# VH-VL binders against q8ixk2r445to577, part 353

Target 1, 133 residues: q8ixk2r445to577
Amino acid sequence: FFGMLQNKGLTDYCFDYNPPDENQIVGHQVILYLCHGMGQNQFFEYTSQKEIRYNTHQPEGCIAVEAGMDTLIMHLCEETAPENQKFILQEDGSLFHEQSKKCVQAARKESSDSFVPLLRDCTNSDHQKWFFK
Short names: E, the ipSAE of ESMFold2; O, the ipSAE of OpenDDE; V2, 0.75 times the mean of E and O plus 0.25 times the DockQ between their complexes.

## First folded at step 16 (VH-VL)

Design n15 (framework fv_axatilimab; also named nn11; at its last look DockQ between E and O 0.81; V2 from the best seeds 0.82)
Fold by OpenDDE, look of step 20:
Structure n15 (fold): chain C 133 residues (1-133), chain A 120 residues (1-120), chain B 107 residues (1-107)
Amino acid sequence: as target 1 above (133 residues)
Amino acid sequence: EVTLKESGPALVKPTQTLTLTCTFSGFSLSTHGVGVGWIRQPPGKALEWLANIYWRDTKYYNPSLKNRLTISKDTSKNQVVLTMTNMDPVDTATYYCARIPYGDYYFDYWGQGTMVTVSS
Amino acid sequence: DIQMTQSPSSLSASVGDRVTITCLASQDISDFLAWYQQKPGKAPKLLIYDASRLESGVPSRFSGSGSGTDYTLTISSLQPEDFATYYCQQHDNRPLTFGGGTKVEIK
């Protein structure tokens, strides 16, 4: 699966990553932004290694959850996906983080127009449902 | 200032189609994330969500009424139109249109509502 | 569908009273809850969204709290203009659903 990773609940919002330096793509938080499909910032891939890969730069970035955190941070992909980079995109659209045993939820951040994917307890929320488009 | 105003017939006969127009100002459906929804309220009863439409023409309907509802927008006119087919006296209610912010599902500005009575 | 149950359906209170209204969701709605105030013959007015975020222009005497399935609207000191019907609404899942309302009447 690849393309825009769009939320079911938060209408027309997608995973978005825009590092300040294209030569240093790791270490920043993945956010949610209106789906536009015009740039590389919203192109992701779900791999057979259960990675959510930011497949627009070399080296490639993979979304990770750092210890004690509930945010999604871009790390470098590894030959063997580390545990903190493993996600299960389930049939019902839920995005499950294996290590934390939590689900990725679209959530409001600092203001009404700012949203981020956060790890939360898994529920039946549409805000925890994701699909590639 | 954000304003919304519903317009349409006050009286509809059973089996007829209701067409309501929401005319708004102070915002635009060309604005990213903005939406408009319709909610109705029978006299003395609670509120019921009907449908939403967003700036990218994404549409959602109440499943219980989905086959009867059509929502559309004319961004250039700042209008949203709701049609509801096969009206029944049970559909008698005040119909509201309201603004939705940021691709969300709550309503921050409401029209005054228009009373629609379904009667033969 | 998510059912929203408000309690009480009505209450009587005096100016200055602390008023608490409860909204119970049939499932965890992850703080995606809004509160509205409606006066007779008027449209609902948004008070709170995301369970606890106060809408701009709404007096600070209004507050929202809760998590999971249980949420509360509190009016710290009831004012004359606060006598109205209040509705909760989950904005988590479609279809969007409202509570049955709580009428706050003058004692």
Scores: ipSAE 0.915, ipTM 0.959, lowest interface PAE 0.5, mean pLDDT 96
Fold by ESMFold2, look of step 20:
Structure n15 (fold): chain C 133 residues (1-133), chain A 120 residues (1-120), chain B 107 residues (1-107)
Amino acid sequence: as target 1 above (133 residues)
Amino acid sequence: EVTLKESGPALVKPTQTLTLTCTFSGFSLSTHGVGVGWIRQPPGKALEWLANIYWRDTKYYNPSLKNRLTISKDTSKNQVVLTMTNMDPVDTATYYCARIPYGDYYFDYWGQGTMVTVSS
Amino acid sequence: DIQMTQSPSSLSASVGDRVTITCLASQDISDFLAWYQQKPGKAPKLLIYDASRLESGVPSRFSGSGSGTDYTLTISSLQPEDFATYYCQQHDNRPLTFGGGTKVEIK
């Protein structure tokens, strides 16, 4: 699948990546922002290797979760997808992170009224369901 | 100051179509993350969700009433309109419109409500 | 659909009492729970969202707690203006559903 990755329970919010330096895309957090489709910040690809790719640059970025963390961070994609970059987008829309065995949930950032995707224990929440537009 | 106000008929006969208008101020449906929902409350009973509409015209309906409900907005007039077809005495309730602060499913500001009685 | 069960359906209390109201969801709702206060003849007022986040302007004597399927609204010291009916609402899944309400009356 390719396009804007949208949350079901937080209407019209999409995965968004806006690194401070467009030439250094690694190491910054993926956020949720209102879906707009303008520019390149909201276009992602879900690959056969179970990656969520930010495919606006070379080398391409792949979403990862570092061990012990719950935040989604941009890493470089590799020829063989590392385990921390593998997500299963299930038929019900849940987005399961294989290594941690947790699901991606739209969450309010504690220090603000902004939103980010975070790993949480898997539930049937609409806030844990995602789809491409 | 955020305000919402419901308007429409106080009395409707069975089988008629109810049209309710929510007129609001202090926010706009052109603003990111904002929506308006409709909720009803039969006398002495619990609240029941009816429908939501969001700033990009995304709409959700209570599936138990989906074929009877239509929600729309006029952003330039700060209005949201709900229609409900084939009214029945069991639909007698106070009808509220309320603001949704984000794309979420909860309501932070409510109108005063308008009582609608369905009777022959 | 997620069923929301409130208990008790009513209670009597005095000014200064600690009041607790429970809300049970038919499935895990991931802390996506709101509490509303409704006084007779008035619209509901949002108190709590995300299970424990206090809405702006709501007195600190109100607090929300719980997880999974079990949630609680607590009023630490009941005030005269707190006699009302309280509703929980899950904001986890569509369709949106409310509890049946808990009426807090003057003892």
Scores: ipSAE 0.739, ipTM 0.903, lowest interface PAE 1.1, mean pLDDT 91
Fold by ESMFold2-Fast, scan of step 16:
Structure n15 (fold): chain C 133 residues (1-133), chain A 120 residues (1-120), chain B 107 residues (1-107)
Amino acid sequence: as target 1 above (133 residues)
Amino acid sequence: EVTLKESGPALVKPTQTLTLTCTFSGFSLSTHGVGVGWIRQPPGKALEWLANIYWRDTKYYNPSLKNRLTISKDTSKNQVVLTMTNMDPVDTATYYCARIPYGDYYFDYWGQGTMVTVSS
Amino acid sequence: DIQMTQSPSSLSASVGDRVTITCLASQDISDFLAWYQQKPGKAPKLLIYDASRLESGVPSRFSGSGSGTDYTLTISSLQPEDFATYYCQQHDNRPLTFGGGTKVEIK
């Protein structure tokens, strides 16, 4: 699958990666933002190795969760996907992160109304359901 | 200041179509993430969600009423319109429109409500 | 559909009392729960969203807690203006569903 990765529990919110420096595409947090339909910062590819790839810049970025964290960070893609970069997109739309045994959920940042994807215990919540458009 | 106000007929006969208009100020449906929903409340009973419309014209309907409901917007007039067909006395209720922030599904500002009685 | 069950359906309390209202969801709603206050003849007002986030302008005596399927609205010291009916609403899954309401009456 490829396209804009949208959340079922929010209306018109997409995975979004907008690093402030074009020369450093890795190391920043993936966010959720209103879908604009233009691709670009909201275009992702789900691969046969269970990666979520960001292919706007070279080298390609792959979403990962660092040990002990719950935020999704852009890392460099590897020839063989490490477990921290593997997300199982299930038939019901859940994104299961293999290393942590948790699911990706749309959630608000602490005191703001901005949304980010975070790892949480797996539930049948629509905020844990994702689809490509 | 955000305000919403419902308007429409106070009395509807069985089998007729109800049309309600929500007119609002202090925000626009061209604003990113914003939506407007309709909720009703029969006298002395709980709240029941009817339909939502969002800034990109994304629409959701309560499945139990979906075949009877149509929601639309006129962004330039700051209005959202709900139409419900085949009215029945059990549809007697106060109808509210309310704002939805940030593409979510909760309601942060509500109109005063308009009472619709379905009889004779 | 997710069923929302509130308890109690009504309670009597005095000014200064701690009031607790519970809301049970028929499935895990991942903290996506809102609470509303409705006074007689008036529209509901948002108090809390995301289970525990207090809406701007709402007094700090109101708090929300809980997770999974079990949620609670607490009024730490009931004031005269707090006598009203309170509704929970899950904002996790469509169709959106509300609890049956809890009427807080003067004792």
Scores: ipSAE 0.676, ipTM 0.889, lowest interface PAE 1.3, mean pLDDT 91
ESMFold2 (binder alone), look of step 20: mean pLDDT 94; pTM 0.955

Design n16 (framework fv_axatilimab; at its last look DockQ between E and O 0.88; V2 from the best seeds 0.84)
Fold by ESMFold2, look of step 18:
Order: structure tokens, then sequence, then C-alpha cells
Structure n16 (fold): chain C 133 residues (1-133), chain A 120 residues (1-120), chain B 107 residues (1-107)
């Protein structure tokens, strides 16, 4: 699957990545932002290795979750996907992180107007459902 | 500053189509993340969700109302329109429109409501 | 569809009383729950979203708690302006569903 990765329960919000240094894309958090069709920051690919790949840069970035953390951050893609970069996008739209055994949920950053994808215990919530557009 | 107001007929005959207009100010559906929903409340009864529309024209409908509902917007007029076909006396209720502050499913500002009676 | 069961359906209380209203969801709703206050002849007013976050301007005597399927609205010291009907609403999944309401009346 490829394109904008959209949340079901937070309508018209998409995965977004806009690193402040275009020459170093590693180590910054993936956010959710209003889907607006300005595709470079919101274009992702789901690969046969179960990666969520940010493919507009060289070298390519892959979304990861560091052990014990719940935030999605950008790492470099590797020839064989590391365990912390493996997500299962299930038929029902849930996005399961294999290593942590948790699901990606759209979450509000405290009581702000900002939203991010975070790992949470898996439920049937629309806020844990994702699809490519 | 944020206000919503419902307008439409107070009396509708059975089988007729109801058209309700929500006119709002203090926000715009060209603004990011904003939506408008419709909710109804029969006299003395609980609230029932009808439909939502969001700023990119994404629409959701209560599936229990089958194909009776249509929601649309006119962003230049700050209006949202709900159409409900085949009205029945059981549809007698106060109809509210309300703002959705994000892409979520809850409502932070409500109109005063408009009573619609379905009777011969 | 997620069924929301609200209890009690009605209660009678005095100014200064602590009031507790419960809302049970038919499945885990991941804290995506809102509470509304509705006074006679008026539209609902948002009190709480995300189970426990107070909407701006809502008095601190209102609080929301709970998780999973079990949620509670508490009014720590009831005031004259708090006599109203209260509704819960899950904002977790479509279709959006409301509880049946709890009418808080003066004793």
Amino acid sequence: as target 1 above (133 residues)
Amino acid sequence: EVTLKESGPALVKPTQTLTLTCTFSGFSLSTHGVGVGWIRQPPGKALEWLANIYWRDTKYYNPSLKNRLTISKDTSKNQVVLTMTNMDPVDTATYYCARIPYGDYYFDYWGQGTMVTVSS
Amino acid sequence: DIQMTQSPSSLSASVGDRVTITCLASQDISDFLAWYQQKPGKAPKLLIYDASTLESGVPSRFSGSGSGTDYTLTISSLQPEDFATYYCQQHDNRPLTFGGGTKVEIK
C-alpha cells in the first residue's frame, strides 16, 4: 500500500513527517496533520517487509518504535527490517506493532490541538484504524 | 462568537422530505479540521446522531436511517444542509446542528435547535 | 453499534450533595467518552471529552473518570445551576451513540 496514511476516527488526519533538517531525517517524531494533498510530507509506503517507509529522501526512512517507548520515530531503513520497524496493517485497518504487541492510535498531545500516532493497548477503536488514500 | 442556527419547516406531512439548513458564524468549513453534525431529540427522549460533514467533504451517516439522509455544505455561505426523506410521525423531534472541532466525533458548540413536527 | 447504558435514569439531590452518574459501554471505548449537560428547553452543552478532560469554562466541581467500559461523571458539590439532564456519548466508533440520560432534580 502507498499514499497518505489516514486515520479513520480522526477524520482527514494523516501521518506527516517534516524533519527540520532535510539532510538528516533520522530521530524525529512522526505526527498527525490535516490531510491536504501536499504529498511530500504525507507520502508513505507499506512494504512486504512490514515497514512504513518515508520514501521521498535518500537514504530512505522507516518508522520505528524504540524499546519501552510509545512514540513513532524515523530510523534509516535496513536491508532486512529490524523488529522495531515491523508493523502489521490488518484487514480491519488496525496497525499492530509486532515487537511491543500494541496498536497505533491517534492521540491528542495533552490538551492541545496537536495529534500524534502512539502505541496503545489494542482495541476496536476507530482511532486505531488506518488506511491508505 | 461561534454560533449555529437551524432553520426549516416546523410542520411536515408524512412521506414528505425534510430540508434543514444550519447557518453558522465564528468559524468556517474551509478551516482545517472543522466539521458540522446533526443530532435530533424527540420530546422528552434521548439524543440520536444523524450525520456529520467535515471540511474536506467527508460525510458519515447513521446507518439505522438507511438511505433517508443526505448532508451537504456550502462553504461560501457558511451553511450545512440536511435532507431526510419519507418523514414519519416518529421523526417528530428537535433537530440540532453542532460543530465538530477536529476530525473526531464529539460536539463543542450547538445551535438552539428547531422543532419539527410530522403530522397530517 | 456501541450501546451506552446510563444510570440512574433520574435522581433527586440537594444543593451541596455529591452526585455520581455512571455510563457503561457495551465494548471498550478507549476513553473516547464525552459528557453533556442539558437544561430544559436548551441545547446540550459539552462538559467533558476524552473521559476526563474538562472543556474550557466548565467548573472544577465537574470531573470525569473511568476506563474501558465503565465511566463516571461526578459533581463534587451540587449547585443550583447544576439541576439538568446529563448525557454520555461515546466518540470512539461510528455510529455515534448516546446514553439514555440522567435527570438530576431538586429534592
Scores: ipSAE 0.725, ipTM 0.897, lowest interface PAE 1.1, mean pLDDT 91
Fold by ESMFold2-Fast, scan of step 16:
Structure n16 (fold): chain C 133 residues (1-133), chain A 120 residues (1-120), chain B 107 residues (1-107)
Amino acid sequence: as target 1 above (133 residues)
Amino acid sequence: EVTLKESGPALVKPTQTLTLTCTFSGFSLSTHGVGVGWIRQPPGKALEWLANIYWRDTKYYNPSLKNRLTISKDTSKNQVVLTMTNMDPVDTATYYCARIPYGDYYFDYWGQGTMVTVSS
Amino acid sequence: DIQMTQSPSSLSASVGDRVTITCLASQDISDFLAWYQQKPGKAPKLLIYDASTLESGVPSRFSGSGSGTDYTLTISSLQPEDFATYYCQQHDNRPLTFGGGTKVEIK
């Protein structure tokens, strides 16, 4: 799968990554932003290794969650995907993070109209359901 | 200042189609992340959600209403229109339109409501 | 569909009292719960969203708490203008569902 990764619960919000410098794509948090339909910062690829890749800039990034954290951070992709970079896109639309046994949920970033994907206990929430467009 | 106002007929006969218009100001459905929904309340009863429409024309309907509902928008007029076919006396209610912020499912500003009575 | 069960259906309290209204969801709604106030003959007014976030302009005597399936709305010191029916709404899953309402009468 590839395209804009959208949330079922937050209507017309997409995974979005806007690195401050095109030469350094790692270390920043993935956010959710209004879908613009142009690809670019909202274009992601889901791979056979269960990675979510960001390939708008070079080198390509892979979404990861560090141990003990719940935020999705951009890391460099590795030849063999480590467990912290594996997300299982399930038939019901949930994104299951293999290492933590938690699901990706759309969440508000405190006192604002800004949203981020976070790891939360898996539920049947529309805010935990994702699809590519 | 955000305002919404419902308009439509006060009396509808059984089997007819109801058309309600929500006219709003203080925001636009060309603005990112906003939506408008319709909710109804029969006299003395609880609130029941009907349909939502969002800035990108994404639409959702309450499945319990047997596909009787159509929601549409006219962004240039700041209007959202709801149609409901095959009206029945049980559909007698006050109908509200309300704003939805940030692509969510809750309602932050509501119109005053318009009472629709279904009777012969 | 997620069923929202609200209790009590009605209560009477004196000005200055602490009032608690409860809302039970038939499944985990991940804190996506809103509370509305409806005065007689008027449209509902948003008080709280995301279980505990107070809407701008709402008095601080209103607060929301809870998680999972169990949520509460608290009015710390009831005022005469708080005479109203209060509704909870889950904003987690479609179809959107409301509680049956709690009528608060001030004596």
Scores: ipSAE 0.732, ipTM 0.901, lowest interface PAE 1.2, mean pLDDT 91
Fold by OpenDDE, look of step 18:
Structure n16 (fold): chain C 133 residues (1-133), chain A 120 residues (1-120), chain B 107 residues (1-107)
Amino acid sequence: as target 1 above (133 residues)
Amino acid sequence: EVTLKESGPALVKPTQTLTLTCTFSGFSLSTHGVGVGWIRQPPGKALEWLANIYWRDTKYYNPSLKNRLTISKDTSKNQVVLTMTNMDPVDTATYYCARIPYGDYYFDYWGQGTMVTVSS
Amino acid sequence: DIQMTQSPSSLSASVGDRVTITCLASQDISDFLAWYQQKPGKAPKLLIYDASTLESGVPSRFSGSGSGTDYTLTISSLQPEDFATYYCQQHDNRPLTFGGGTKVEIK
């Protein structure tokens, strides 16, 4: 699967990554932004290794969860996907992080009109449902 | 200042189609993330969600009423229209339109509501 | 559909009282809960969203708390203008659903 990774609950919001330096794409947080289908910052791929890849840049980035964190951070992809980069996109649309045993949820940043994907306990929330478009 | 106002017939006969118009100001449905929803409230009863429409023309309907509801927008006129077919006395209620922020599911600004009575 | 159950359906209180209203969801709604105030003949007014975020312009005596399926609206010190009916609404899943309401009356 590839394309825009769109949330069901937060209407017309998609995974978005726009690093400040295109030559240094790792280390920043993945956010949610209005789906616009323009540019490369909203194009992702779900691979057979259960990675969510930001593959519009070389070297390719893969979404990871750092220890003790509930945010999604861009790391470099590895030949063998590390455990903190493995996600299961379920048939019901839930995006499950294997290592943390949590689900990716669209959430509002505190005291902000910005939104981010965060790890939360898995529920049947529309905000935890994702699909490629 | 954000304002919304509902307009339409106060009286509808059974089996007829209700058409309500929401006219708003202080915001635009061309603004990203913005939506408008319809909610009704029978006299002395709780609120019931009907339908949402967003700036990209994304539409959601209450499944219990989906086959009877149609929501549309005219961005240039700052209007949202709701049609409901095959009206019944049980559909008698005050009908509200309300603004939705940030592509969400809650309503931060409401119209004053318009009472619709379904009667022979 | 997610059922929202409010309790109590009505209560009597005096000015200055601490008032607590509960909303129970039929499933975990992940803090996606809004509270509204409605006065007779008027439209609902948004008080709180995301379970605990106070809407701009709403007095600080209003607060929301809870998690999972159990949520609470608290008025720390009831004012004369607070006598109204309050509704919770889950904004987690479609279809959107409201509680049955809680009428706060003068004692």
Scores: ipSAE 0.919, ipTM 0.960, lowest interface PAE 0.5, mean pLDDT 96
ESMFold2 (binder alone), look of step 18: mean pLDDT 93; pTM 0.954

Design n17 (framework fv_axatilimab)
Fold by ESMFold2-Fast, scan of step 16:
Order: structure tokens, then C-alpha cells, then sequence
Structure n17 (fold): chain C 133 residues (1-133), chain A 120 residues (1-120), chain B 107 residues (1-107)
């Protein structure tokens, strides 16, 4: 699968990666932003290794969650995907994070119109359901 | 500031089609993740959600009423229109339109409501 | 559909009282719960969203708490203008669903 990764619960919002320095793609948080339909910062690939790849840069970035954290950040892709970079996209649309055994949920930043994907306990929430478009 | 106002007929006969218009100001449905929804409330009863429309023309309908409902928008006029077919006395209610912030499903500003009575 | 059960259906209180209203969801709604205040003959007014986020302009005596399936709205010191019907709404899953309402009446 590849394309813009959208949330079922948060209408017309997409995974978005817009690092402060476009020559340094590692270490910054993945956000959710209004879907624009143009690819670019919102174009991701879901791989057979269960990775979510940011392919618009070389070397390619892979979304990861560091131990003990709940935020999704960009790391460099590895030859063999480590557990912290594996997300199981299930038939119901849930994104299950292997290492933490939690699900990716759309969430609002405190007191703002900004949204981010975060790890939360798995529920049947529409905010935990994702699809490529 | 942000205002919404419903308009439409006060009386509808059974089997007729109801058309309600929501006219708003202080925001635009062209960008920024906003939406507008319709909610109704029969006299003395709880609120019931009907339909939502969002800036990209994404539409959602209450499944229990989906075959009867159509929602549309005219962004240049700042209007959202709800159409409901085959009206029945049980559909007697106050109908509200309300703003939805940033792609969400809660309602931050509401119109005053318009009472629709369905009788023979 | 997610069913929202609100309790009590009505309560009597005096100015200065602490009032607690409960909302129970039939499944985990991941904190996506809003609270509305409705006065007779008027449209609902948003008080709280995301279970605990206070809407701008709403007095600090209103607060929301809870998680999972169980949520509460608290009014720490009831004022004369707070006598109204309160509704909870889950904003997690479509179709959107509301509680049956809690009428806060003068004791």
C-alpha cells in the first residue's frame, strides 16, 4: 500500500512529515495535517516488513516509536526492520505497534488545532483506524 | 462573530420532503478542516445527530436515516442544505445546524434552531 | 452504535452545591466525549470536548473527567445560570450519539 495515510475518525486529516531541516529527516515527530491530495510530505508507503516509509528523501525514513514514548518519530530505515518500526495494519484499519503492543491514535495537542498520531491502548475507536488513499 | 441560522418550512405534511438551509458567517467551509452538521430534537426529548459535511465535501449520515437524508454545501454562499424525504409525524422536532471544528465530530457553535411540525 | 447512558435523568440542587453528572458509553471511546448545556427554548452550548478540555469562555467551575467508558461532568459551585439540561456526546465513532440528558433543577 502507498499513498496518503488518512484517519477514519479525524475527517480529512493525513499523516504528514515536515521536518524543520529537509536535509535532516531524522528525529522529528510525525504530525497529522489537512489532506491536500498532492503527495509530498503526506506520501507514505506501507511495506511487507510492516514499516511506514517516508520515500520522498534519500536515505528513506521509517516511522518508529522509542521505548517508553508514545510519539511517532522519523528514523532511518534498516535492512531488517527493528520491532520499534513495525506497525501491523489490520483489516479493520487499526495500526498495531509491535514493540509496545499499542495502537496508533489520532490525538489533539493540548489547547491547539494541531493533531498528532500517538500510541494508546487498543480500542475500537474510529480515531485508531487508518487507510491509504 | 460566528453565527449560524436555520431556515425552512414550519409545517410539513406526511410523505412530503423537508428542505432546510443553514446560512452561516464568521467562517468558511472552503478550507481549514471545518464542517457543519445537522442535529434534531423532538419536543422534550434528547438530541439526535443527522448528518455532517466537511470542507472537502466529505459527507456522513446517520445510518438509521441515511436513505432519507441528503446534505450539500454551497461554499460561495456560506450555506449547507439538508433534505429529508418522506416526512412522518415522528419527525416533528427542532432542527439545528452547528459548526464542527477541525475535522472533529463535536459542535462548537449552534444555530438557534427551527421548529418543524409534521401533521396532516 | 455506541449507546450513551446518562445519569441521573434529573437532580435537584441549590446554589453553591457541587453537582456531578455521569455518562457511560457502551464501549471505550478513548476520551472523545463532549458536554453541552441547554437552557429551555435555547440551542445547546458546548462546555467541554475531549473529556476534559474546557471550551473558551466557559467558567472554570465546570470540569470534565473520566476515561474509557465512564465520564463525569462536575460543577464545583452551582450558580443560578447553571440550572439547565446537560447532554454528553461521544465524538469518537460514527454514528454520533448523545446521552438522554440530565436536568439540573432548583431544589
Amino acid sequence: as target 1 above (133 residues)
Amino acid sequence: EVTLKESGPALVKPTQTLTLTCTFSGFSLSTHGVGVGWIRQPPGKALEWLANIYWRDTKYYNPSLKNRLTISKDTSKNQVVLTMTNMDPVDTATYYCARIPYGDYYFDYWGQGTMVTVSS
Amino acid sequence: DIQMTQSPSSLSASVGDRVTITCLASQDISDFLAWYQQKPGKAPKLLIYDASSLESGVPSRFSGSGSGTDYTLTISSLQPEDFATYYCQQHDNRPLTFGGGTKVEIK
Scores: ipSAE 0.675, ipTM 0.888, lowest interface PAE 1.5, mean pLDDT 91

Design n18 (framework fv_axatilimab)
Fold by ESMFold2-Fast, scan of step 16:
Structure n18 (fold): chain C 133 residues (1-133), chain A 120 residues (1-120), chain B 107 residues (1-107)
Amino acid sequence: as target 1 above (133 residues)
Amino acid sequence: EVTLKESGPALVKPTQTLTLTCTFSGFSLSTHGVGVGWIRQPPGKALEWLANIYWRDTKYYNPSLKNRLTISKDTSKNQVVLTMTNMDPVDTATYYCARIPYGDYYFDYWGQGTMVTVSS
Amino acid sequence: DIQMTQSPSSLSASVGDRVTITCLASQDISNFLAWYQQKPGKAPKLLIYDASNLESGVPSRFSGSGSGTDYTLTISSLQPEDFATYYCQQHDNRPLTFGGGTKVEIK
């Protein structure tokens, strides 16, 4: 699958990655932002290795979660996907992170209008349901 | 300053269609992420959600009432309209419209409400 | 549909009292819970969203807590203007559902 990765629990919010410097594609947090329908910084590819790839820049980035952390960050893709970069998109729309055994959830950042994807215990929350558009 | 105001008939006969208009100021449904919803409250009872509409014309309806509800917007007039068909005395309630911030499902500013009585 | 059970249905309290109201969801709502205050004949007013975020302009004596299925609204020192009915609402799953309300009455 490829396209814009949209949340069921928030209306018109998509995975978004727009690093401040094109020469530093990795190390920044993935956010959620209003879906603009143009691809670009919201265009992701779900691979057969269960990676979520960001193809807007080269080298290609892959979403990862560091051990003990709950934020999704951009790292360089590997030839063989490491466990921290594997996400299973399940039939119910849950995005299951294999290494942590947790699900990706849309969450508000600091009582603000900003949203981010975070790892949380898996529930039947609409905020944990995702789909490519 | 955000304000919303409901308007429509105070009395409706059984089987008729109810049309309510929400007119608002202080925000626009062309604003990114904003929505407007309708909630009702029968006298002495709890709140019941009816329908939401968002800036991109995305619509949601309460499944228990979806066969009877239509929500629409006129962004240029700052209006949202709800229609509800086949009114019954149990639909007697105060009907509210309310603003929804940034793609969410809670309501941060409410209209004063308009009482709709359904009787023969 | 997610059922929201609110308790107690009513309580009596005096000015200065600490008041707690509970809201129980039939499934985990991941902290997506709002609290509203409604005075007789008036529209509801948002107090709290995302379980614990205080809405702008709401007095700091109001606070929300909880996680999973069990949530609480606390008024640390009840004021005369706080006598009202309070409603919880889950904003996690459609259809959106409200609790039955808790009426806070003068003792």
Scores: ipSAE 0.653, ipTM 0.882, lowest interface PAE 1.4, mean pLDDT 90

Design n19 (framework fv_axatilimab)
Fold by ESMFold2-Fast, scan of step 16:
Order: structure tokens, then C-alpha cells, then sequence
Structure n19 (fold): chain C 133 residues (1-133), chain A 120 residues (1-120), chain B 107 residues (1-107)
């Protein structure tokens, strides 16, 4: 799948990666932001290796969760996806992170306008349901 | 200062269509993430959600009432309109419109409500 | 649909009392719960969102807590102006659903 990765529980919020420095593509947190439909920072690819790739820059970034963390961080993609970069997009829309056994959930950060994807215990919450558009 | 105000008929006959208008100030539905919803409350009963509309014209309806409800907006007039077809005495309630912040589903500012009685 | 069961349906308390109102969801709502205060003849007023976030301008005697399916609104020292009906609402899944309300009568 390719496109904007939207949350079912939030209206018109998408995975968004907009690092402050375009020359440093990795190491920053993935956020959720209002879907703008312009591609770029909101355009992702879900691969057969169960990666979520950010392909707007070279080298390509892959979303990962470091051991012991709950935030989604951009890392460099590898030829063989490491375990921390594998997410199973399930038929019910849940996005399951295999290494941690947790699901990606939309969560409020500091203000009502600021949301981020975080790992949480899996539930049937609409905030844990995702789809490509 | 955010304000919302409902307007529409106080009396509706069974089988008629109800049209309610929410007029608001202090925010715009051109503002990213903002929405407006409709909630009703029959006398002495709990709140029941009806429909939401958001800045991008995304709409949600209570499935129990979806066949009867239409929500629309006029961003330039700061208005949201709800229509409900085939009114029945059980639809007698105070109808509220309320603001929704930033793509969410809770209501941070409410109108005063307008009482709609469905009777012959 | 997610059912919200609110208890008690009514209570009486004295000024200065701690008041606790409970809301139970039929499934895990991941802390997406709001609380509203409604005075007779008036529109509801938002008190709390995301289970524990106090809305701006709401007195600090109001607090919310809970996770999963079980949530609580607490008024730490009841004041005369707190006479009202309180409603919980899950804002996790559509259709949005409200609890049945708790009427707080000041003795």
C-alpha cells in the first residue's frame, strides 16, 4: 500500500514526518498531523517486509521503535528489515509491532492540536485503527 | 469568545422534516481540525449524539438515525445545518450544536439549545 | 456501540464533601473519555477530556482518573455552584455515546 496513513479514531489525521533539518532524515519522532493530501511528509509505503517506509528523501527512512521505548522514530531502511521496523497491518486496521507485542495508538501530546503515534497495549479502540488513503 | 446558537421551529408535526441551523462566532470551520456536532436531549433523559461535520466536510452520523439525518455547512456564513426527516413524538428534545476541537469527538463549547416538540 | 454505564444515578452531599462519580465502558476506550456538567435549563459544559485533562477555566477541585473500561470524576470539596447533573462521554469510537447522568443534589 502507498499513500497517507490515516487514523480511524481521529478525523483527518495522518502519519507525518517533518524533521527540522532535511539533511538529517533519521532520529526524529513520527507525529500525527492534519492530512493535507500533498504527499511529501505524509506519504508512506507499507512493504511486503512489513515496513512503513518514508520515500520522499534518499536514503529512504523506515519507522522503528527502539527497545523499551513507545515512540515511533525514523531510522534508515535496511536490505533485510530488522525486527524493530516490522509492523503488521491487520485486517481490522490495527498496526501491530511484532517485537514489542503492542499496537500503534493515536495519542494526544501536549495540546489538543498535537498528536503522536505511540505503542500501547492492543485494544479495539478506533484510535488503534489505521488505513491507507 | 466562542459562541454557538441554535435556531429552528419549536413545533413540528409527525412525519415532517426538521431543519435546525447552528450559527457561531469566535471560530471558523475553515480552521484546520475544527468541527461542529449536534446532540439532543429528551426531557429528563440523557444526551444522544446525532451528527458531526468537520473543516474538510467530513461527516459522521449516528447509525441509528443515519437514514433520517443530513448535516451540511456554510463556512462563509459560520453556519451548520442539520435536517432530520420523518419526525415522531419520540424525537421531542432539546437540540444542541457544539464545537469540536481539532479532529476529536468531544465538545468544548455548546449552544444554549433549542426545544423541539413533535406533536399534532 | 459502546455502552456507558454511569453510577450512581443520583446522590446528595454536603458542601465540603468529596463526591465520586463512576463511568464504566463496555469496552476499552483507551482513556478517550470526557465529563460534562449540566445545570438545570442550561447546556452542558465541558469539564474534562482524555479522562484526566482539566478544561481551561474549570476549578481544580474537579479531577478525572481511570483507564481501560473504568473511569471516575471526583469533586474534592463540593461547592453550592456544583449542583448539577454530570455526564460522561466516550470519544474513542463512533457512534459517540454518553452515560445516563448523575444528579448531584447539595444537602
Amino acid sequence: as target 1 above (133 residues)
Amino acid sequence: EVTLKESGPALVKPTQTLTLTCTFSGFSLSTHGVGVGWIRQPPGKALEWLANIYWRDTKYYNPSLKNRLTISKDTSKNQVVLTMTNMDPVDTATYYCARIPYGDYYFDYWGQGTMVTVSS
Amino acid sequence: DIQMTQSPSSLSASVGDRVTITCLASQDISEFLAWYQQKPGKAPKLLIYDASNLESGVPSRFSGSGSGTDYTLTISSLQPEDFATYYCQQHDNRPLTFGGGTKVEIK
Scores: ipSAE 0.618, ipTM 0.879, lowest interface PAE 1.6, mean pLDDT 90

